# VHH binders against Uncharacterized protein C6orf62 (C6orf62), part 29

Target 1, 229 residues: Uncharacterized protein C6orf62 (C6orf62), of Homo sapiens (Human) (q9gzu0)
Amino acid sequence: MGDPNSRKKQALNRLRAQLRKKKESLADQFDFKMYIAFVFKEKKKKSALFEVSEVIPVMTNNYEENILKGVRDSSYSLESSLELLQKDVVQLHAPRYQSMRRDVIGCTQEMDFILWPRNDIEKIVCLLFSRWKESDEPFRPVQAKFEFHHGDYEKQFLHVLSRKDKTGIVVNNPNQSVFLFIDRQHLQTPKNKATIFKLCSICLYLPQEQLTHWAVGTIEDHLRPYMPE
Key: E = the ipSAE of ESMFold2; O = the ipSAE of OpenDDE; V2 = 0.75 times the mean of E and O plus 0.25 times the DockQ between their complexes.

## First folded at step 22 (VHH; framework vhh_nb_b201)

Design h3 (from f5 with D100Y; at its last look DockQ between E and O 0.43; V2 from the best seeds 0.00; counts 0 for: pae E 8.3 > 2)
Fold by OpenDDE, look of step 22:
Structure h3 (fold): chain B 229 residues (1-229), chain A 124 residues (1-124)
Amino acid sequence: as target 1 above (229 residues)
Amino acid sequence: QVQLQESGGGLVQAGGSLRLSCAASGFTFSDYYMGWYRQAPGKEREFVAWITDSGSTYYEDSVKGRFTISRDNAKNTVYLQMNSLKPEDTAVYYCARWGYTEMETPWEDYFDYWGQGTQVTVSS
């Protein structure tokens, strides 16, 4: 009899196989929580922390056309897209998020977030937590790194700026784990003209096998570095 | 105190070249985006070029291929090399710092500091 861990793994693999046949996602078996931290270059500046209102899982196979569209729009390379398509990946969409302020009780404010141009952001960090559906267990941190450094999305923004006007753009980090949906806007005042990139939504890409890979600690433990003192 | 001081402007014939400099002080220069703007008589101030902290550059369409923005962090200076100048390039050129520091800062306030400007006149 295989060790309990082996048995669990086998069971999970069977489930995955079944779900694949049904074109269902393993992610559908989980509840998710997600947080977004905007980390600033200035260390004294507290990170801006947001809670995602709802995490929506989508299988990559259902999003093939969208992925290819991204290639056509020069959001990422064809080679990268092929690699992504070859992976058994789940997309975790975060269409809405609210700011979290610890200093204000009950403060959940939906804010428009201008991602660029600005020079104060170091990186975007997404924290993902999950648990089995219908479980009374606490949410556990998914053992995956979701970071998007400012230099990486800036390059992509500049590339987009060199092309004719597309209002909606998608950018991704180098390892294709974080996708940002961005609204490009041209703003005009009597004094100045500016092109800005507004963050609309975020999508995390995660191999399905990692859905059961949890790190240690509570939500609070993992949010602590980004929380105001 | 943050200071920006432009230099290098002047009178030049069409087809000529100028190099503008902007000396910055009072802040960590290497951490900030820098840009050039210009204002022609009777016109609104318009974007010319900007450079990120990482050295990435962006230009308005009218100056692409002719102007080059660069920076020297060791000298706390941003430059605008202007080649193939045209009469329509005649304007006061301003150096600006991108100074977005707060989440709620309006985009209009992204430029928090400006130089006094330097006059560039291109004769036909």
Scores: ipSAE 0.018, ipTM 0.332, lowest interface PAE 6.5, mean pLDDT 80
Fold by ESMFold2, look of step 22:
Structure h3 (fold): chain B 229 residues (1-229), chain A 124 residues (1-124)
Amino acid sequence: as target 1 above (229 residues)
Amino acid sequence: QVQLQESGGGLVQAGGSLRLSCAASGFTFSDYYMGWYRQAPGKEREFVAWITDSGSTYYEDSVKGRFTISRDNAKNTVYLQMNSLKPEDTAVYYCARWGYTEMETPWEDYFDYWGQGTQVTVSS
């Protein structure tokens, strides 16, 4: 019980029990696909593109079941039910990814990118696609912008450098739709000691009502700007 | 061939000021983060200040508000303006260049380039 691994296992089991008590959210009625592109400043350099292996949705309140039950029973119209959900935010977690490069076949790994200090990235773009579960329809792009420009996260990293706090670092883009979970590492060479910031995971915040608001085009159409030739 | 040459060190009394310069050659200066480190006798080398390619700055806590890093990309030079100097600031000051070249950047791919250093001595 005093063992650190035993306490971690108990904490994980407690979390699993709490998640089981929560009802399925509206987001649980969807399949998701998410891609992450690191867009380089040099125009001729192709983006580094990754597919998220599993998109993990999380809700805070549990009233979605009541709304969905009303729709199933025809007690509420679909439109009025969507209006009730408009204020709620879904958190879509992307902890693991797979490179879309041909030479990295079948590999899934935790996100581990150096974001700073470096000068070659323009922005991070997340591409989110959804459909109703058990649907024959193709995935469609969610009508929302998920971009985090280098200047926006760099200034937050520079602010954090003045602190010695070892607490986990979370930064967000200006419209609070993309959250980056960051590991602060110290590297030492024979000549130097440097601080770097590595990306550990990404979380997208999205109003629930936007899960059914789709833009035109296919996954392939929207990935094309980021794919290598 | 990358070269960094520091200048502007010397002896100064506490409360005084010095301006260090670092002339850089052998690379596209405007593309790189530049910085200053220092090493006192018997101590490990420590970070002092960085300036990014876009002009953002960061300072070690003990020099914040007293030191200012700046760059002149037309002259390929980075500066460290040191005000309100204390005896604790006595050290050899080194100019440094850091940069990353690839999306996949393991530690061994980072480049450490250093000048020979310039001595700063702050007396009572």
Scores: ipSAE 0.013, ipTM 0.276, lowest interface PAE 8.3, mean pLDDT 73
ESMFold2 (binder alone), look of step 22: mean pLDDT 83; pTM 0.836

Design h4 (from f5 with G35A E60A; at its last look DockQ between E and O 0.34; V2 from the best seeds 0.00; counts 0 for: pae E 9.7 > 2)
Fold by ESMFold2, look of step 22:
Structure h4 (fold): chain B 229 residues (1-229), chain A 124 residues (1-124)
Amino acid sequence: as target 1 above (229 residues)
Amino acid sequence: QVQLQESGGGLVQAGGSLRLSCAASGFTFSDYYMAWYRQAPGKEREFVAWITDSGSTYYADSVKGRFTISRDNAKNTVYLQMNSLKPEDTAVYYCARWGDTEMETPWEDYFDYWGQGTQVTVSS
């Protein structure tokens, strides 16, 4: 009973139970709606707004490795990194999204959006809404900010251009709350040759408890700044 | 109307230097990324250098450390300083502007305007 091997097994079982508990996520109890807005630098232009067709929650505990790598690469502060290590993190994947133009009824349609080279985007904003699954209650905005400014992802794209062996890349904002899954393509036309970076999908990282911390207002209220006039 | 006019090309001996200029008109120059491309006889047009609206630069591996792209927003001009020139740098050099794309069009051609080109010839 006081056998060293028995104590190791008990410790491993406790750890495994904790890991299983994290996999039984709070996020699985929610319905989600997510919108992606590309905010243009020109003040007169309203944002291009997309609705995510399906938000896929994935439980992962990889944030420790990602945080430590970011600190080694000087991508974010040690203080912020230590805070993130203390949190349960949920990945909310948005693999498909569709334009919210008036003529679109919300059918699933994959669309690649080109992020670079271009100079007209200020930032990417994700708007996340949740409600308890099986509820008739309206979706409420999750009280969290998901923004990825053009300068921050452009810096990472320019770095990737020095590496010729990658087709797909993942980049993140400084707060490590928005991850962009990027496809690197080479365009060759009779007139020119160029490299482009296309957004394939987005993933939001946030503490699971944030899913019940709601701001006031409706989806319409929160989308209005990004809608066409 | 958008216009790009390259100048500064010519004949130079290997190891020499040239500075290319591209005068831009018909658009708000400071808002746009600018690039240099080149095309040697019998070859495809290839990327040389980019400069963003904020001044960040990127270079093809073949010219890195030898060429410098820069811009002067007051003169609406982009430059390519070419040092340590080699016969392999012989080409027509083109100035290019990347297009303005709206999000409502999920696929957009990024290549909208090119200059007429300026010949650079590097002799052995």
Scores: ipSAE 0.007, ipTM 0.266, lowest interface PAE 9.7, mean pLDDT 73
Fold by OpenDDE, look of step 22:
Structure h4 (fold): chain B 229 residues (1-229), chain A 124 residues (1-124)
Amino acid sequence: as target 1 above (229 residues)
Amino acid sequence: QVQLQESGGGLVQAGGSLRLSCAASGFTFSDYYMAWYRQAPGKEREFVAWITDSGSTYYADSVKGRFTISRDNAKNTVYLQMNSLKPEDTAVYYCARWGDTEMETPWEDYFDYWGQGTQVTVSS
C-alpha cells in the first residue's frame, strides 16, 4: 500500500472524478481567502491591499460561453482559450473586495479601482489561501503565483479603445491565471472626453490539482510584504 | 524641479508638417505617461495625444492618422509629429505629464505638470 501521501492523492483523485461526474468542483470542498495587492512603481509607496469579501469557486465548463465571448472580443486568442478549456481548471471569482486600510475613510466599503489611465501601478498581485471545509486548521497559502503587470493589461485596454462601446471587458495576464473584469467608462469633462477602465472583479484560474498544493507560512507572513511597516 | 519645455512650433502651410518636442527634466521620465494638448483661440484646451511609459499611444479623433506621438527616454523627450496640417490645427500646443494618481482623482487632475506651450499656426 503506497505511502500516506500516495493514498491521499488517490483519494483526492477519486473525489475529483466523482465531482466531475456531478459537475461539481473540487474547490467546493474548500474555504478560500483572497487578498489583492496593488503594487506601485514607487518603492516607497505602500501597496494598496484589499481583502476579498467572498471567493466563489466555479467550474470552467460553466463559463465556456464567456470564454468564447472573450475570444470574439479579442481579449485573448482562440488558441489560448482552447488550452484553457482543455485544462481541468477551477475559477475562483472575487466579485467584491474591500480596502484593508483602516485609516482611510470608506475602507469598509466596496471600492472601484481605476486601472487606467494611470502610471503609478506596477502590478496586481493576488494572494490565495485555502483550507478544507469544516476544518479547524488555519488557512494555508496556495502555491501559485497570480500576478498581472501593468504593461500587459494596458495593451489590452488600448486595443479595446479602438472598438465600439463595450461597457464590460475582460482582460487576462499572459499565463491566463488572472482575469480582470473591467468597466469601461466615458468621462466628459469640459476640456476632454476621456475613457477610463475600472476594476470591477477578479477571477483566478487554478488547475484543480493545485488546490491541495500549499506553501509554508501564515496569511500574515504572505501579506507582510504588502503591508505598511 | 520638474520642468517641461516645448519647441518646434511655427508657421506652416496647409498640408505641411511640423515636429514638436518636449524636453523633460527633474524626474524619471521613463516612468511617466506624457501627453500633448492644444488650445485654439477662443476655445478650451483639448486633448491631442498621450503615450504611456511602455510606449502605447492614444489619439483624439481629430488628429488620428495625421499626428504621431513618440518618446525617447534616453533624451527625456516626447515628440509630436504633425502631418497633413489643417488651419483648424492652429493652436498653442502644450506638453503635460501624468502625475501620481489616487483612486478618486478626477481626470482633470491627472496632469500635474505642464509646459509653457509652443505656437503652431497653419495658414490656408
Scores: ipSAE 0.019, ipTM 0.317, lowest interface PAE 6.5, mean pLDDT 80
ESMFold2 (binder alone), look of step 22: mean pLDDT 83; pTM 0.841

Design h5 (from f5 with S56T; at its last look DockQ between E and O 0.11; V2 from the best seeds 0.00; counts 0 for: pae E 10.3 > 2, placed apart)
Fold by OpenDDE, look of step 22:
Structure h5 (fold): chain B 229 residues (1-229), chain A 124 residues (1-124)
Amino acid sequence: as target 1 above (229 residues)
Amino acid sequence: QVQLQESGGGLVQAGGSLRLSCAASGFTFSDYYMGWYRQAPGKEREFVAWITDSGTTYYEDSVKGRFTISRDNAKNTVYLQMNSLKPEDTAVYYCARWGDTEMETPWEDYFDYWGQGTQVTVSS
């Protein structure tokens, strides 16, 4: 008889298999919280922290067409997408998010965020927390790293710039854990004419087997590095 | 104190070439995007080109294929190579730095430091 942990793992695997057959996601059994931190190169500059209003889980098998579309649009290569297509991955969509400012009472507002061109961002960090549905337990940090460095998305933006005018684009970090949905806009002012990339939404990719892999600590513990002093 | 100083302007015949330089001081040059703007008589100041800290470039449509922006971080200098000049390129050319950005900062205000400008005149 396997140890209790082994039994639990086996049970989860069985559940996953069943859900897969039904084209459902194990993620549907969880509640999620997500935060997005824009970390700046200047250390003295406080990170911009956002709370996701709702996390929407989607099974990868339902996203295959979109992934291939991204390849066709040259957002990422077919080769890089193969691993994503082969994995039993859940997508966690963050379509809406609000700015969090502790220095201003009641300051929760939606903000347009221009991702590029700008040189002050070092990376985007997403923090994911989850708990079983109908549980009274606190949210736990998911044991996964969701980071997108500025150099990585900039390269992809440059590639897009070389192509015909397309408004909607998707970019991803090297390990394909973070996908950014971006609108390319051509703006004209009396001073400037520029192409900008506006962040619209974020999607995290996580293997379903990792949904129960939690780190230690509270939401507050994990947000602390990104919060104003 | 941040300082930008343009040089290299002058009178040139149509079809000719000029190379503008902008010497920067008072900040870590390599960390900043740099750009060129121009203002023709009776017109608004307009974007010409910018270059990122990593060397990525962007040009306005009217100068694509003719102008090249580059930078030398060791010399704290940004350049604008202007080839196949046209009379419509006549303007005062300004060097600009992409400033510190805040979430609340309008994108049109991201260039926060400017040089005094250098006159470029292209005769027909």
Scores: ipSAE 0.027, ipTM 0.444, lowest interface PAE 3.6, mean pLDDT 81
Fold by ESMFold2, look of step 22:
Structure h5 (fold): chain B 229 residues (1-229), chain A 124 residues (1-124)
Amino acid sequence: as target 1 above (229 residues)
Amino acid sequence: QVQLQESGGGLVQAGGSLRLSCAASGFTFSDYYMGWYRQAPGKEREFVAWITDSGTTYYEDSVKGRFTISRDNAKNTVYLQMNSLKPEDTAVYYCARWGDTEMETPWEDYFDYWGQGTQVTVSS
């Protein structure tokens, strides 16, 4: 006469109906935590792990101004994001993140990570956790995979090298779940000049229905493979 | 001084093959990504193919399956094998070097380095 999964599904369906009447996104009803791991090809080397300072949800069927504001705050162009406007999906923007490792010599700054030309990274992994806003429940891992392998984004960087009129670039993984906002820069020293592709921010794309599909385990359980010891 | 010298261009009938070579000097060849670009008359220069220092290859979609980039680190040479050539492949082809793959050393050049180019003309 009442199982908790069926009761939660019924409550979710009622909330969805309310949101459609009020023209609000489902994503606005959640708190998020997000982590970014740079996984190195050398298996003995620990991943570089970062915590996102604030996850900014943007609904693609919302005002175009909201989408542009989120990108403008990150100073990037949305060329490849135009296809997102045709779907009932959520963009989760991560414009700022910080290292979870304080014992590394150097500074703790806004993320400024060079992705190319280098070949020591295997993939970028994003770990997303959510809970209902204003609840006292713990964050739970969203049941979705957010991975962007080095070969896939390097291929796209090489394609754009011939174009000179674009500083900001957006690239996506094959299943279009991870979008990288990339700054093309020219580094110059008295003896060197090189073009680099620098990661500025990340956006996750997922269907709204995924927001309520949680895997088992805690944040710690899911971060452990990537945690520095 | 970095030098890149292309060779192997010429006139070929549609469906034919050519192999371009790029001899490199003045740097540690095995440390760098190498690539090919092309420019047709009245058009912008476009990417054709890259090969990383480890031998991983990348291709523009229109040439994938027809062109093969390779490198010979012992001869400091990068190659572009072009098969099933089409009139649309007519262009000046340029060899290029990009970046230092090691983050432990300072950047070692001031410029994007390009060869002089070699003409490829594919006739109907």
Scores: ipSAE 0.006, ipTM 0.252, lowest interface PAE 10.3, mean pLDDT 73
ESMFold2 (binder alone), look of step 22: mean pLDDT 82; pTM 0.829

Design h6 (from f5 with T105E; at its last look DockQ between E and O 0.51; V2 from the best seeds 0.00; counts 0 for: pae E 10.6 > 2)
Fold by OpenDDE, look of step 22:
Structure h6 (fold): chain B 229 residues (1-229), chain A 124 residues (1-124)
Amino acid sequence: as target 1 above (229 residues)
Amino acid sequence: QVQLQESGGGLVQAGGSLRLSCAASGFTFSDYYMGWYRQAPGKEREFVAWITDSGSTYYEDSVKGRFTISRDNAKNTVYLQMNSLKPEDTAVYYCARWGDTEMEEPWEDYFDYWGQGTQVTVSS
């Protein structure tokens, strides 16, 4: 009789197989919480922390189309996307997020976030938590790294700038775990015109098998590094 | 105090070259994006080129292949190498620093500091 853990894994694999046949995602069996931290280069500067209003799992059928779209948009190469295309990946969309300010009690504000041009951001960090639906258990941190470094998305922005006709842009981190949906805007100032890239939404890509891979700690424990002292 | 000082402008014949310099002081130069703008007589100030703190560059279409922006962090200087100059390149060229952008609406000017400018005249 296999190790209880092995049995659980097998059961999950069977469930995944069934869901695949139904074109459903294992992610549909979970509740999610997500936080987004914008980490600044200046260490004294507190990170900008946002809570995602709702995490929306998207079935894998849309995954291929999104990846191919990214290739067409020259966000990444087809070759670099092959590995991702071969994986059973769930998309977790974060269409809306709110600023978390502890310095102001009860302050939650939905804010637009400009990603470029600016040089003060070191990286974007997404923290994902989940639990089984209809469970009274606390949310657990998903054991996956979702980071997008400034240098990586800037390169992609610069590439897009060379192209005249695209307003909607999707960029991804090197490991293709974080996708940023960006709106390109032209702003007129009294002195000149400027192009900006505004963050519209975020999508995390996670292999479905990792949905049950939890790290230790509470939401608070994992947010602590990004919270004001 | 933040200061930007342009130099290297002058009169040049069409097809000629100039190299502009902008000396920066009063801030950590290596941490900031730098750019060049130009303003021709009777026209609005327009973007020419910018360079990131990491050395990435961007150019307006009219100067691509002819102009090169670069920086020397050790000298706190940004440069604009201008080759194959044309009469339409005649303008006052300004050096600018990108500001710290926690940009909330209303959108303010991205550049918080400007030099006095240097005149570039290209004769036919």
Scores: ipSAE 0.014, ipTM 0.336, lowest interface PAE 8.2, mean pLDDT 79
Fold by ESMFold2, look of step 22:
Structure h6 (fold): chain B 229 residues (1-229), chain A 124 residues (1-124)
Amino acid sequence: as target 1 above (229 residues)
Amino acid sequence: QVQLQESGGGLVQAGGSLRLSCAASGFTFSDYYMGWYRQAPGKEREFVAWITDSGSTYYEDSVKGRFTISRDNAKNTVYLQMNSLKPEDTAVYYCARWGDTEMEEPWEDYFDYWGQGTQVTVSS
């Protein structure tokens, strides 16, 4: 009689082979620079601008596991799961970032940023630049939009407050291009002892094909709207 | 200049209702999140409810479904409607304003002004 293996097991093995192929990444051929701007609601107030200390490209940071889990748990159809894998997504992690206010001692230190509770931020904008590795050419802006509006992440924070035993969360903007890694802390000060959400790191998701699609202009041209002067 | 004045507290029987009010002055009320906290005798101050500048609300689990926070930006007032009161709800209730914090600053208190409190006592 033949081999009584399940068709689901065969589909999972094919997905595993596809995931192994994606260990080889175009992103390894690029250098990156990334900046994070927190844009305030008040039009006169210039953004809080940070430079990412190290951009870490990853093809897999639970991406393959999430797809495999979705197929196993019947969260996705097989066709939809294969479509997601074929998008060839790169994760660009920004675990550390520093303030660009270099004229004040201590302002160049790496820091967590409080996202909630506060009411003065309109959106988070990430500015991504790339060049071929080992090139002497200047970095160019990647032609992709990375914005996370305040209302979109606040709603998610308010929802997750019911999960009191959770110390960290990950939230994403509607088009799933920006992921925020959030630390939930309980501050104890003379005035309060309440929950805050601090931004620990940001991850950008983009198709690998966009790594070679550049907009015009220099880093300085694209940073200017967010600079103090 | 910032002032928060609570009112509407008192003595009520278990199962009863009270509405607390907090009148705010000295700032642009509609720009700020507002909250209610409470402190029972000998206990730590605890969160009760928050309301954002746009009217979204959040509640501590033990009061969800019984308490409702709301705001009237025309009257610069935040309210706490408390229904189905229990003896465990006995506390001084405080109105609080969220502070302004900038990204580059040290971690400061995000609640920068508190009212004087109003006593709520629930008897059986």
Scores: ipSAE 0.005, ipTM 0.315, lowest interface PAE 10.6, mean pLDDT 73
ESMFold2 (binder alone), look of step 22: mean pLDDT 82; pTM 0.828

## First folded at step 23 (VHH; framework vhh_nb_b201)

Design i1 (from f5 with Y110A; at its last look DockQ between E and O 0.60; V2 from the best seeds 0.00; counts 0 for: pae E 11.0 > 2)
Fold by ESMFold2, look of step 23:
Structure i1 (fold): chain B 229 residues (1-229), chain A 124 residues (1-124)
Amino acid sequence: as target 1 above (229 residues)
Amino acid sequence: QVQLQESGGGLVQAGGSLRLSCAASGFTFSDYYMGWYRQAPGKEREFVAWITDSGSTYYEDSVKGRFTISRDNAKNTVYLQMNSLKPEDTAVYYCARWGDTEMETPWEDAFDYWGQGTQVTVSS
């Protein structure tokens, strides 16, 4: 009833006003392609590569709620969250993705990855490509880095394990460009109970001005490090 | 062949302390997450504590602040220091190894190896 509750409400109102002002974005002018690579620590093991079936660029109610949830969950600082909302930021949601392995029958996100507990993944890499909408130009790689190292998300998962009242969480990499939407699941057999963290979806955050900064090369050139030799 | 051998259990009065040890062999211990579970008579096994290969720890709420999990990779041993023991801590305590999780393969059984267990009995 004091000052902390009043200050939080005022900050929330500023966030809501900022979101309403930024309804339209440069992202609305682009088509996107996105790939997700799970890079293994073992050097000879090829990355597991997925193609996102539809990249959804949105400014939704989820944007504000995700920021507030991240602050509460200690996923990122309030200062960084407020600064992010003061910029013209694009959220690029990847709700569904399919394996690019030829030897595996494709599946949806229901059969998606357990990220913890495990020790074989080095990092998650997202590869983002864009072009002007309705252009016949090829997709070009967006000049931005989207990496989330295992140690960074594991640390956040371990922090979340101290809280038994949550089933879903959002975690972000240090530079706040990759957000992982995670389900906390309990596996139960007659002999044991275990907690796992399963990846449900990914969202990329970047300033909209970066959409017009492209790296050289094709999709194939940029996928090559994650493909089998 | 993977083997996990617990020791250090026994009878202790409420408020007392015990230190459990789990000697591991047959695998590269430093690569695996390790955990302690317990099972009271007539109940399901329940999670107690985990420790990652890098030394990060997680505890069940009921033991947090009283129990400390640790590992010594040079001795291939994981420990559970149990302080301020209560009668409800009475159980068989099991050391467990986390199974590997493949990216394309869903979890079917989270734990692939368990020790034989060591009895901890806390008298009122």
Scores: ipSAE 0.005, ipTM 0.295, lowest interface PAE 11.0, mean pLDDT 73
Fold by OpenDDE, look of step 23:
Structure i1 (fold): chain B 229 residues (1-229), chain A 124 residues (1-124)
Amino acid sequence: as target 1 above (229 residues)
Amino acid sequence: QVQLQESGGGLVQAGGSLRLSCAASGFTFSDYYMGWYRQAPGKEREFVAWITDSGSTYYEDSVKGRFTISRDNAKNTVYLQMNSLKPEDTAVYYCARWGDTEMETPWEDAFDYWGQGTQVTVSS
């Protein structure tokens, strides 16, 4: 008989298989919390930290068309996209998020961020926490890294700038764990016209088998590096 | 103080070439996106090209394949090589800096500094 961890893993795999047949996700058995940190290049500048209002788990393939569209637009490779679509991955959508800053009046409002053109952001970091539904246990950090570096999404922005027919675009980090839903806008000023890319929502991709892989520490422990002093 | 000074404009025949330069001073040039805009008589100022701090470039469709933006950080200068010029390229060309924007900075403040412009005239 395998070690207890192996047995648990097997049990979870069986559960996943059953849920898959029902077009359900193991993620439906969890509560999630998510935070988004915009980390700045200037080290002395504190990160902008946001709390996601609601994390929405979604089964894979719901955004297959968007993924394939991205392939057609040469945003990411066909091979990587096919691999992603074949994986048993849960999508964790963050449609709305609010600033955690309390020192500024009005910062509690939902904000959309301009991601381009700008060069002060180093990376976007998403922190995901979960617990079993109906559990009295505290939220635990999911053992997965969700980072999207400025250089990686900028090159994708620049690539799509030449395409006038695209208002909504999706960009992803190299390992396809973070997807940014972007609205391209043309703004008119008295001086000129400019194109901007505005962040609308975020989606994390997580293999379902990793849903029970937790790191150590509390939410506070993991947020600490991004919290204002 | 921040200064941008364009040079290199002039009169050229269709099919000809010009190289514009923009000398920057008063700020850490290498940290900023730089760009070129142009304004024809009676028209709004329009985007021509941008270059990021990392050297990535972006062009307006009408100038793709003909214009090349580049930068020399050691000289604090951004360039616009213009080839295969057309009469419709006739305009005052402006150098622009994308400002050091914060998340809370209004977008309208993103273009914080402009040069005085240099006239480019392309004759048919």
Scores: ipSAE 0.018, ipTM 0.349, lowest interface PAE 6.0, mean pLDDT 81
ESMFold2 (binder alone), look of step 23: mean pLDDT 82; pTM 0.827

